VH-VL binders against q7z2y8r1479to1720. Designs and how they scored, part 1

Scores and structures below are computed, not measured.

Target 1, 242 residues: q7z2y8r1479to1720
Amino acid sequence: DKRLFVLSILGLQSSGKSTVLNALFGLQFTVSAGKCTQGAYMQLLKVEETFTEELGFDFVLAVDTEGLRAPEHSNKSKDRDNELVTFVIGLANLTLINIFGENPSEMQDILQIVVQAFLRMKQVKIFPSCLFVHQNVGEATATDQTMDGRRRLEQKLDEMAAIAAEQEQCLDVTCFSDVIRFDVNTHVYYFAHLWDGNPPMAPPNPRYSHNVQQLKSRILMTATQESRGNIMKISDVKSRVQ
Positions, changes and structure headers below are counted from each chain's first letter, unless a header gives other numbers; Kabat numbers aren't used for antibody chains.
F, E and O stand for the ipSAE by ESMFold2-Fast, ESMFold2 and OpenDDE, each averaged over both directions (binder to target, target to binder). V2 = 0.75 x the mean of E and O + 0.25 x the DockQ between their complexes.
Where letters were taken out, [cut] stands.

## First folded at step 2 (VH-VL)

Design n0 (framework fv_nepuvibart)
Fold by ESMFold2-Fast, scan of step 2:
Structure n0 (fold): chain C 242 residues (1-242), chain A 120 residues (1-120), chain B 107 residues (1-107)
Amino acid sequence: as target 1 above (242 residues)
Amino acid sequence: QVQLVESGGGLVKPGGSLRLSCAASGFTFSDYYMSWIRQAPGKGLEWVSYISSSGSTIYYADSVKGRFTISRDNAKSSLYLQMNSLRAEDTAVYYCARDSWEYGDYFDYWGQGTLVTVSS
Amino acid sequence: DIQMTQSPSSLSASVGDRVTITCQASQDISNYLNWYQQKPGKAPKLLIYDASNLETGVPSRFSGSGSGTDFTFTISGLQPEDIATYYCQQYDNLPLTFGGGTKVEIK
């Protein structure tokens, strides 16, 4: 039985999360791919043998969710989204939360569901790791908007954590960092536009490649730290996805 | 503001042991992978070992596996290299270097180095 | 292990000259290559990372190019303070490996 690091990505439909996963991992090391019964697409990546002794795992399982739907959809759609989000966060060693654009209020419904899922897991003493990825950040406005964006994201997460805690009667939770360990300065990544011009004929933006490398390095650092006993085995994951 | 200061080098006989220390300041030490890189007199650079930010992941060059042990104390912002069963070919200046893992494995800050001489 | 072959081992040039150093990897390393400068008696200093990106504070006369297996480091307009040994280093795979170094001297 081989050791497995599970990386999940969550985002709304059309948020570019599949582009991020492809950029991070490519197809070079994929040994299998498919859709599980919960509606997530899974891609199994083989770690090069020379790295397995260092990293402490043999494979990376990348879990890409079907795009989560806008809040105007019915309660049945919301129940499906809640179930899917809870499943992929619970399965993962690390979850990437993909936000398209610079203002997290566009994703308030998804952030609410994510915070509620993390709070539920905290109650059963499961402490997942997460990173936020903001895509489609403009170069000209990046400095000012990035600083304001971090502050707004932290404020929004704190607000939603407090509301969720009150609904769940958790009186000792007042901000997002009470739910999971979170630092807006180190757990949030900003990605430039993928294309240097108008797709599909535009050349790739070199800044996007740099952003991918930074995130990839952070993911590998997290995976390495998780290898100290939090890594799952393939047999364990199979039983959960079937 | 970033500084790395090595100490513990000296003269030791073959088969002996020596412990090197590196004191880090000016950055959050616990966020970075750290490496030891050595350079024999008049020769090029040779990467020796690295350790992850938490200390859980460690890798050694084949030339030192089983003889050297890298460790860190994040509370003290210090990196260590315990060298056992020293050989004449281990004679080198040993550098402590910060590994910018987040941007790729490149060494953006180096210490001044400490000389280890293995001689009878 | 990925072998890094650096050429030439040494060179002599005049102030103002264009100096070119090459580095060849034994296998494809994409752009995962860095360049360092080591002045006599000093620790190495990062000049270029990811094959072509200039480190902050490094003069623009230094540049890097290449991808895959063939890489070039250039000094445009050699200055007296550029007397040093230059090293390439790959980080595509462990163990991390350095080129043999190129000693740059002024005539």
Scores: ipSAE 0.000, ipTM 0.394, lowest interface PAE 20.0, mean pLDDT 75

Design n1 (framework fv_nepuvibart)
Fold by ESMFold2-Fast, scan of step 2:
Structure n1 (fold): chain C 242 residues (1-242), chain A 119 residues (1-119), chain B 107 residues (1-107)
Amino acid sequence: as target 1 above (242 residues)
Amino acid sequence: QVQLVESGGGLVKPGGSLRLSCAASGFTFSDYYMSWIRQAPGKGLEWVSYISSSGSTIYYADSVKGRFTISRDNAKSSLYLQMNSLRAEDTAVYYCARDLYWGSYFDYWGQGTLVTVSS
Amino acid sequence: DIQMTQSPSSLSASVGDRVTITCQASQDISNYLNWYQQKPGKAPKLLIYDASNLETGVPSRFSGSGSGTDFTFTISGLQPEDIATYYCQQYDNLPLTFGGGTKVEIK
């Protein structure tokens, strides 16, 4: 049986999760793809044979949610979103939380669900790794917006962690860093437009390519580290998702 | 080519002040976090301070909080460190370094400028 | 603050030798560790970032490994130009902290 690293991606329907997934892995390396019973889209990517011993795994399973929050979502849809989010975070060695735009306020509900899921996992001593990705950051003011965005995101995460901790009766949790290892300066990535100008007539944006490579490097390093502690077999995943 | 050039170092008495400057070229200065890192004679590296690309986020090592002020002028592609109430323990070569804001690693460093605090 | 303990403080090796330097963090820092090279009288140079990624233009004889609290930096086939002091640095939490350095000298 082969060893597997699981990467999960969360975000709203309009958040561009597919763009991030394609930029990181590309379709050319997909061995298989499909939906699981919980509604997540899965892509299985084969690691080149020469790297399997160094990395400690043979395949990467990328798990993308179909998208959360249709405009007319009911209470039943919200319950389904909670189940899906809990499933994909629980399955993953690393979870990417994809935020579209500059401001996490539009992601408030999903951040709340995510924080609550992490807090519940902490109670059973499961500590998943997490990275935040902001998309569609303006090029000229990207760094100013990045600093404002980091501060706002940290404040929102701390607020949500405090609320979730009170609801779950966790005595030692007062901020998001108490829930999982998190530093807003190193666990948040910002992506400018893919193209410099109006696509398709614009050249590729060098800043976007650089940010993708940095995120990809971080993901691969996390994958290498996780494979030493949390190696999963393909048979284990098939048993859980099919 | 990326270049960082420090200036402003020199001899100063305890309790005195100095202002260090770092002139950046070869890249879009306003896109990068910048740090000051120092090295006392014969000792290792000590991070002093960083400033975000816009200047809105600033952090200091505890050893310099309240005495040092980091600032930047993006129009001039320049980084500054205002050092007040200097102590003998501040004697060091001061480097400016470019910090990638995605990963907090220093990919380019200046030559350094020596600050000596002695009476 | 996260304390970075680096060992050995110094070592002497011959050209062609395999050199290993270790760095230990006082708490789990995942893979958030960099390695720098500093030649006498010169500024430090980034060699390895995120524990094991080789910086552009750095020779492949340099490598890094490890995660959590224990990290290793290796020079495979030491060259005369590699004589320098090497530093690890964590960026999992503020303040950013460096190891004490390892001076590599030729016999």
Scores: ipSAE 0.000, ipTM 0.411, lowest interface PAE 16.2, mean pLDDT 74

Design n11 (framework fv_nepuvibart)
Fold by ESMFold2-Fast, scan of step 2:
Structure n11 (fold): chain C 242 residues (1-242), chain A 120 residues (1-120), chain B 107 residues (1-107)
Amino acid sequence: as target 1 above (242 residues)
Amino acid sequence: QVQLVESGGGLVKPGGSLRLSCAASGFTFSDYYMSWIRQAPGKGLEWVSYISGSGSTIYYADSVKGRFTISRDNAKSSLYLQMNSLRAEDTAVYYCARGWLYDSQGFDYWGQGTLVTVSS
Amino acid sequence: DIQMTQSPSSLSASVGDRVTITCQASQDISNYLNWYQQKPGKAPKLLIYDASNLETGVPSRFSGSGSGTDFTFTISGLQPEDIATYYCQQYDNLPYTFGGGTKVEIK
């Protein structure tokens, strides 16, 4: 049975994720892909053999939520979205939360769903690792990457955490850091718009390439640390996906 | 109950102008990329232009670049296509279409179309 | 621009038959391909997205496969209401481009 690192991607967009994954891990090909019964799209990617011992795993399972919609866009998806997000976060060694700078209303919606899921997991004493990826559809501005932009995100996360805690009657939660270990300076990455907007055909601008490398370093560091403590086998995932 | 309703089509002479409108309802209009796609009588589909939810990202097919202008009014849930310097080759049914979500590439809802005829 | 070559241009089949339509891209587009159905006098309808994923509410007799440059769309057990023109469309790069269409008729 081979060792598996599970990377989950939460967001309202799944197009272009293969370009980011290929840039992050340098993976040659997908060995398996499909949609699970919970509605998440899964891709199994093989780690090049020369790196498997250094990383501590043989495969990466990329899980995304292509089917996830904001609550107001689907009045019948409340329970499904809560179950899907809980499943995806619970399965993962690391969760990437993808948010977009061009439409702030979508950012608020995804943050609310994610914070509620983390709060529920905290109640059962599960603390997943997470990173925020803030992508601009147009272009990343200086303010989005500055200390001021990071503080605004932290304020919004704290606001969403307080609202969720009030709804769940969790009196010990007043800010997002009470829900999950989070540092706005090291857990948030900002990406500029790709030229022409259509990966893999559009080349990224230099700022995007730099941020991808920084994110890659963080993910690999997290992956190697996680693999030493709680590595998953492929057979374990099949049991949970079924 | 998503609906897209086009209007503004008609007969126009070469070199003339027309403005098409698309009225959207049943969804949060500002969250979606919107496109214009046309179809000449008896022919296939041709993508014309798109605009992002905020209106900041716009692209045009080369055949219409410099002559057509896409715009939107999110307060009115309306999409527009200003067509100038019209040619016989622009004769087509024009559809407005919604992307799946504001950054999606799938066209999941289409209007019924409005006919533009460019003829002397 | 990415050219999409669709074949055949038209076909006639009997109810219950399996019909297959192909689409070829002039360059690698991974799985960034959609399939649409257009009935006479109507606007197109999305059937399949990302080469092989069935859109919600679309009957399971419709399927898609392929990646890279070669794609296939299949109707298993053709029904009378399937009389339509079918189009493939790439969204790997701008401008978005459609195939020429395949007109499906019942004998």
Scores: ipSAE 0.000, ipTM 0.397, lowest interface PAE 18.5, mean pLDDT 74

Design n12 (framework fv_nepuvibart)
Fold by ESMFold2-Fast, scan of step 2:
Structure n12 (fold): chain C 242 residues (1-242), chain A 120 residues (1-120), chain B 107 residues (1-107)
Amino acid sequence: as target 1 above (242 residues)
Amino acid sequence: QVQLVESGGGLVKPGGSLRLSCAASGFTFSDYYMSWIRQAPGKGLEWVSYISSSGSTIYYADSVKGRFTISRDNAKSSLYLQMNSLRAEDTAVYYCARHPYYSGEWFDYWGQGTLVTVSS
Amino acid sequence: DIQMTQSPSSLSASVGDRVTITCQASQDISNYLNWYQQKPGKAPKLLIYDASNLETGVPSRFSGSGSGTDFTFTISGLQPEDIATYYCQQYDNLPLTFGGGTKVEIK
């Protein structure tokens, strides 16, 4: 049995998460792909032999959701999107949370779903890692990555954690860092438009390519560290995917 | 390329205060958790405190809790340790060291250390 | 707190010898253990992380093994430049704790 690193990517419908996944890993190394019964798309990627011992895994399983709808006020135990998010986060060693553009309401919707799922995982002693990826943001936001922007994200995460904790009756949770290990200065990446200038078919934005390499390096670093006894075997994933 | 340089050590009387600094270069300082580790003359290593990359998460060893304050300035790539109410048993070489932000608290780079002597 | 007990506290060996140092945790720490080398008057240097992974640039004669509560660090073919004090460190839980150190000297 071979060692597996599971990477999940979550986002609302039309969030461009497939673009990020393809940029990070491509499809050239895919050994299998398909959908599980929960509706997630899975791609199995083979790690080159020279890197397997250093990284601590032989394969990467990339898990993508087709897109989540904004949460409606309804019974959470019957919410299909909530179940899917809980499944893919619970399966993953690392979860990428993909946000497209700069719409605050869309960000609040995805953060609410994700924070609730992480809080539920905490209750069963599962502590997955996460990274935030903002796509298609303005050039200034991507290049400056201001302290104000990061502080506002941290405030929103803390607010969502407090609300989720109240709903789930978790009295020991008051902020997002009580739910999962998170640092807004190191766990958030901003990606400007892929294309540099107008029209849209201008040469690719060089900052986009650079940020992809930085994110890829962070993912590999996280994967190496997460292999500390939390690495899965392919047989383990088959039993969990059903 | 990666460098950590401590400063601010010296001789102080019991009950006195010192502020240690650690200047970082050659890497993205804001990507790393930072720790202070001390070593009394002829003795082993003792972890003192750590601070997350953003500065929002801080932890202290019980021996220094309430007396020492760790802080950082990411714009200046600097780490600090404010030491108050110093005792003879705080005499040690103080090292700053970096480590990954989660899933691994191993110290891949250390400064050369700064000596703090607490004596009359 | 998790206590790390390191053995022996000191040893003397000849160049070319195989040196083994052990580290025992007071509770199960899985594989969350690192090994450091400290030469006289110098800062410690990371050699092994996560129980068995060799840090980049560290000679292959150094190795680590173990999980749970019992860990070993080995130098295969001791060299003169290996004379140092070696420390284990756990990172399963706060506070982070170090072993007492093992001083390695040449006979």
Scores: ipSAE 0.000, ipTM 0.414, lowest interface PAE 16.7, mean pLDDT 74

Design n14 (framework fv_nepuvibart)
Fold by ESMFold2-Fast, scan of step 2:
Structure n14 (fold): chain C 242 residues (1-242), chain A 121 residues (1-121), chain B 107 residues (1-107)
Amino acid sequence: as target 1 above (242 residues)
Amino acid sequence: QVQLVESGGGLVKPGGSLRLSCAASGFTFSDYYMSWIRQAPGKGLEWVSYISSSGSTIYYADSVKGRFTISRDNAKSSLYLQMNSLRAEDTAVYYCARLYSWDRGYYFDYWGQGTLVTVSS
Amino acid sequence: DIQMTQSPSSLSASVGDRVTITCQASQDISNYLNWYQQKPGKAPKLLIYDASNLETGVPSRFSGSGSGTDFTFTISGLQPEDIATYYCQQYDSLPLTFGGGTKVEIK
């Protein structure tokens, strides 16, 4: 039985999450792809044999949440999104939380869903690993966002955690770090917009490419650390996704 | 051949003004962020300001904010630094530098020879 | 602002010696650090980018390592032309900041 690392990517419908997934993994090495019963799109990637011993896993299962909607939409849609998010985070060894744009209201939407899911998991003693990816930041502003953006995100996460804790009557939770292990300085990545000028003649944004390679390295490092612990096997996933 | 040539330095009294220029050649000037970096006599390097390739994004060190204005003319391949309300502590060699922001990260890959600004009464 | 502290501020070594300079950031900057060489009376020149990558045309005797807050710059086999002041520089956050510099002299 082969070893599997599960990477999930969460985001609102307009979050650009498919762009991040494609940039990280490309389309080579795909063994299987499709939609699971819970509504997530899954793509199975085979790790090159030369790297399997070093990484400690043979395959990567990339999970993308299609159809995720902002929490302001109907109650039925909201409940389905919460269930999907909980499932996807619970399945993953590492979850990427993709935030698109600099609009505070868009950030509020994804953070509400994510913090609620993490708080629910904390109550059943599940502590997922996560990284935040913030896209659609101007090139010159990208460096600025690594400081000001991190502080703003931390403040919003703490605020949302306190609100969610009050709603769920978890009086011992006052900030996001009470919910999961989180460091805003090392668990957040800011990406400039992908292109400069008018495609297809515009070159890719060079800062974006650099940050993608660094995120890739962090994902691989996290995957290697997880392989020393609780990495699952392919047979385990078939049981869960049926 | 990439070249950056500064001019406009000189001696001014405290409270005075100077405008520095940097003439660029040997590359597509409009593709690069440009920066001013200064060095006081016998001291280390201090970043002053940068301007994006289009000129739409500008950032200043707190020590010069409100007194210095960076600008560029892409048609002339020229970078400028308008320096107002000069102080003795602004005395330095001012370097024009190209900010490389491609796949290898952010760094200053080409520098001009520098131009000396002396603020003295 | 991120403060960059270099040690030592100056050193003297002989031709052929291994010279080591350290740079410490006041907060985590990942590997977002560059090293520059400034010869007397000249403009600075990039030697190393992104903590450990050697710039094209720079001799292999120069190397860099480190991540997070602690960084090291090494000259293996010091040459006469290496007399210069060396600066680290971070690009994790604005404003861009340089270390105080390390003056390398030959005895």
Scores: ipSAE 0.000, ipTM 0.401, lowest interface PAE 20.0, mean pLDDT 74

Design n15 (framework fv_nepuvibart)
Fold by ESMFold2-Fast, scan of step 2:
Structure n15 (fold): chain C 242 residues (1-242), chain A 123 residues (1-123), chain B 107 residues (1-107)
Amino acid sequence: as target 1 above (242 residues)
Amino acid sequence: QVQLVESGGGLVKPGGSLRLSCAASGFTFSDYYMSWIRQAPGKGLEWVSYISSSGSTIYYADSVKGRFTISRDNAKSSLYLQMNSLRAEDTAVYYCARSYFGDLWSGYYFDYWGQGTLVTVSS
Amino acid sequence: DIQMTQSPSSLSASVGDRVTITCQASQDISNYLNWYQQKPGKAPKLLIYDASNLETGVPSRFSGSGSGTDFTFTISGLQPEDIATYYCQQYDNLPLTFGGGTKVEIK
């Protein structure tokens, strides 16, 4: 039985998460791809033999969500999103939360669902890691947005954590860092546009490539840390999805 | 610009020792796996050893195991190969080469090589 | 150890010719194979990684194909500057191993 690192990517419909996933992984090492549950798609990637001893795992399972919100935000859609998010986060060693653009209301909706899922997992002693990826950030304003954006994200996460804690009667939770280990300065990545103009005729944006490298390094570091003691076997995934 | 510069090669008698150095510049040395690859005169390439970015993982070709020691100093951006109990068949140009390990999805390959340093083992 | 058998050991071709070099692994290495160019008196240079991906800055006349045990490297329209020895290398398992090399000369 081989060792498995599970990486999930979570985002709204049309959030550009497939662009990030493709930039990170390509298709070169894909062993298997397909639907693992309603609304989630998986891609199994083989780790090169030369790296398996250093990393502590043999395969990476990348799980991408269909997209979490119907346009009308019905109660049935919200219940589906809660179940899907809880499943995906619970399965993963690391969850990438993909935010596209700067719409605060859409960001708030997803953050609320995500924070509630993490709080539920904290109650059962499951501590998955998370990273935030914010796409479609203007290159000229990226410095200001990374500073101010991190502050706003932290404020929203803290608000959602307080609300979730009150609903679950968790008196010891007042902010997001009480729910999961999180540092807004090191766990949030801001990405400029992939292209300097509108594809397909625009050249790749060098800033985007740099940010992909930083994110890959963070994923590798997190994967190495997570593989120490909490590694999943491929048979464990089969038992969870069958 | 990325540069790797080897030094320390020379003429040595069988049973002797040499220490090779590789000075890296133009990139964050501590992010990369590093290898030593050698080439005997008129012959092909032979991988000798690699060391992980942190120095925690080290592997050797069977032909040099127990005689050669690879090490690195990330603060000095330098890679080393301590060669003991040298044999005539160790005569080769020794290259240091960079392998990108921090990008799991880009594959494992030697994207930059030094100029090489010649080691000659003869009596 | 994974043995890499490269053929031919040398070849001579004319400018503009299509040159093909073959590399065979002793066991399945998926697509975990690279190709390098070494010009006389110089260090090797990466041309192709992961069997078929062209390294940035490398001319499009170079290409690679294959998977499993059989791999091919092709130069479409040989140029004078392509005089070199070409090596395949596997990274599926340790130790890392290279093919014996193919010396390409122009007639």
Scores: ipSAE 0.000, ipTM 0.415, lowest interface PAE 16.0, mean pLDDT 74

Design n3 (framework fv_nepuvibart)
Fold by ESMFold2-Fast, scan of step 2:
Structure n3 (fold): chain C 242 residues (1-242), chain A 121 residues (1-121), chain B 107 residues (1-107)
Amino acid sequence: as target 1 above (242 residues)
Amino acid sequence: QVQLVESGGGLVKPGGSLRLSCAASGFTFSDYYMSWIRQAPGKGLEWVSYISSSGSTIYYADSVKGRFTISRDNAKSSLYLQMNSLRAEDTAVYYCARDFYSSGWYPFDYWGQGTLVTVSS
Amino acid sequence: DIQMTQSPSSLSASVGDRVTITCQASQDISNYLNWYQQKPGKAPKLLIYDASNLETGVPSRFSGSGSGTDFTFTISGLQPEDIATYYCQQYDNLPLTFGGGTKVEIK
């Protein structure tokens, strides 16, 4: 049985997460046909033989969700989204949480769903790794503005953790760091607009390419570290998706 | 070629202060959580404190909370432990150790050689 | 705090023997347990992480098993260089806690 690294990406509808996932593929991977199950689109990527020993795994399973819905939709949609999020986080070695634009309401929605899912995982002794990808931020976002954005994200994560802890009756949780180890200064990636104008006529933004390379490097480093732990076998994934 | 080198240990009287340093090399220091772990002479290991990769998240064992301060300087690849109000019970070899760089994994995969702190009259 | 109890505190065995050390957690820690080796006068070294995974570069004679509250560390063919004190450590909850250690000596 072959060694598998599972990478999941979560985001609200219209979050542009498919663009990020597509941009991550490169020379290290051979892309195969995808499969859809329970609202998740799964695609198997073969690690090039020259990188297999260094990385410690043979395949990457990329898991993309259909897109999470805002609270205005029915309670049935909320329950489905919560089940999907719990499923993909439980399956993944690393989860990318994709936030699109600078809309505070959309940010709060995704953070609430994700933090609650991580708190549930903590209760069953699962501590998955996560990274935040904040897309479509202004080109004018300076270091000072990025620092302010990170501080605000940390405050929102702590707020959501406290609320989720009360709802789930977890007396020992007061902030997000009590749920999982998270450093807002190293686990959040900010991406400027993908194009300098309207697609398809606009060329790709060079800064976006650079940020993709940095994120890809972080994912590979995380995968290498996680391969020392309980890396999944292909048979394990079949058991979980059936 | 990961290396961690502690310094700053020595003899100090009860109530005194001491600052320990840990110089890191051979890896990207700013990517890793770091911990201090101590060992009293002839005794076992006791975790003291950790600090996250950027320094924004810090945790202390109850035995040192309010007296010790952990900090880091990523530009210098250095970790620090400021120890105040030292007690005889703080006598130990102090190790810096590299923690994980992502959530959910907590092995101490590299340790420094240790620096001895003796609190005695 | 999660209490980690190791047994025995010390043992003596002959080269080639199978050595087993146990570690008991005061509450369920799943598989969130590491094992370290500390040779006299030296810093500890990671041998096993997540209860059963062998760290890179560590000889295959070392192994770990268990989950929940009961864990075992085994040296399946004791060598002279294995003279050391061995520690378990949980990372299920803060504060991080270590077992009391097991000193392994050659007869």
Scores: ipSAE 0.006, ipTM 0.543, lowest interface PAE 9.5, mean pLDDT 77

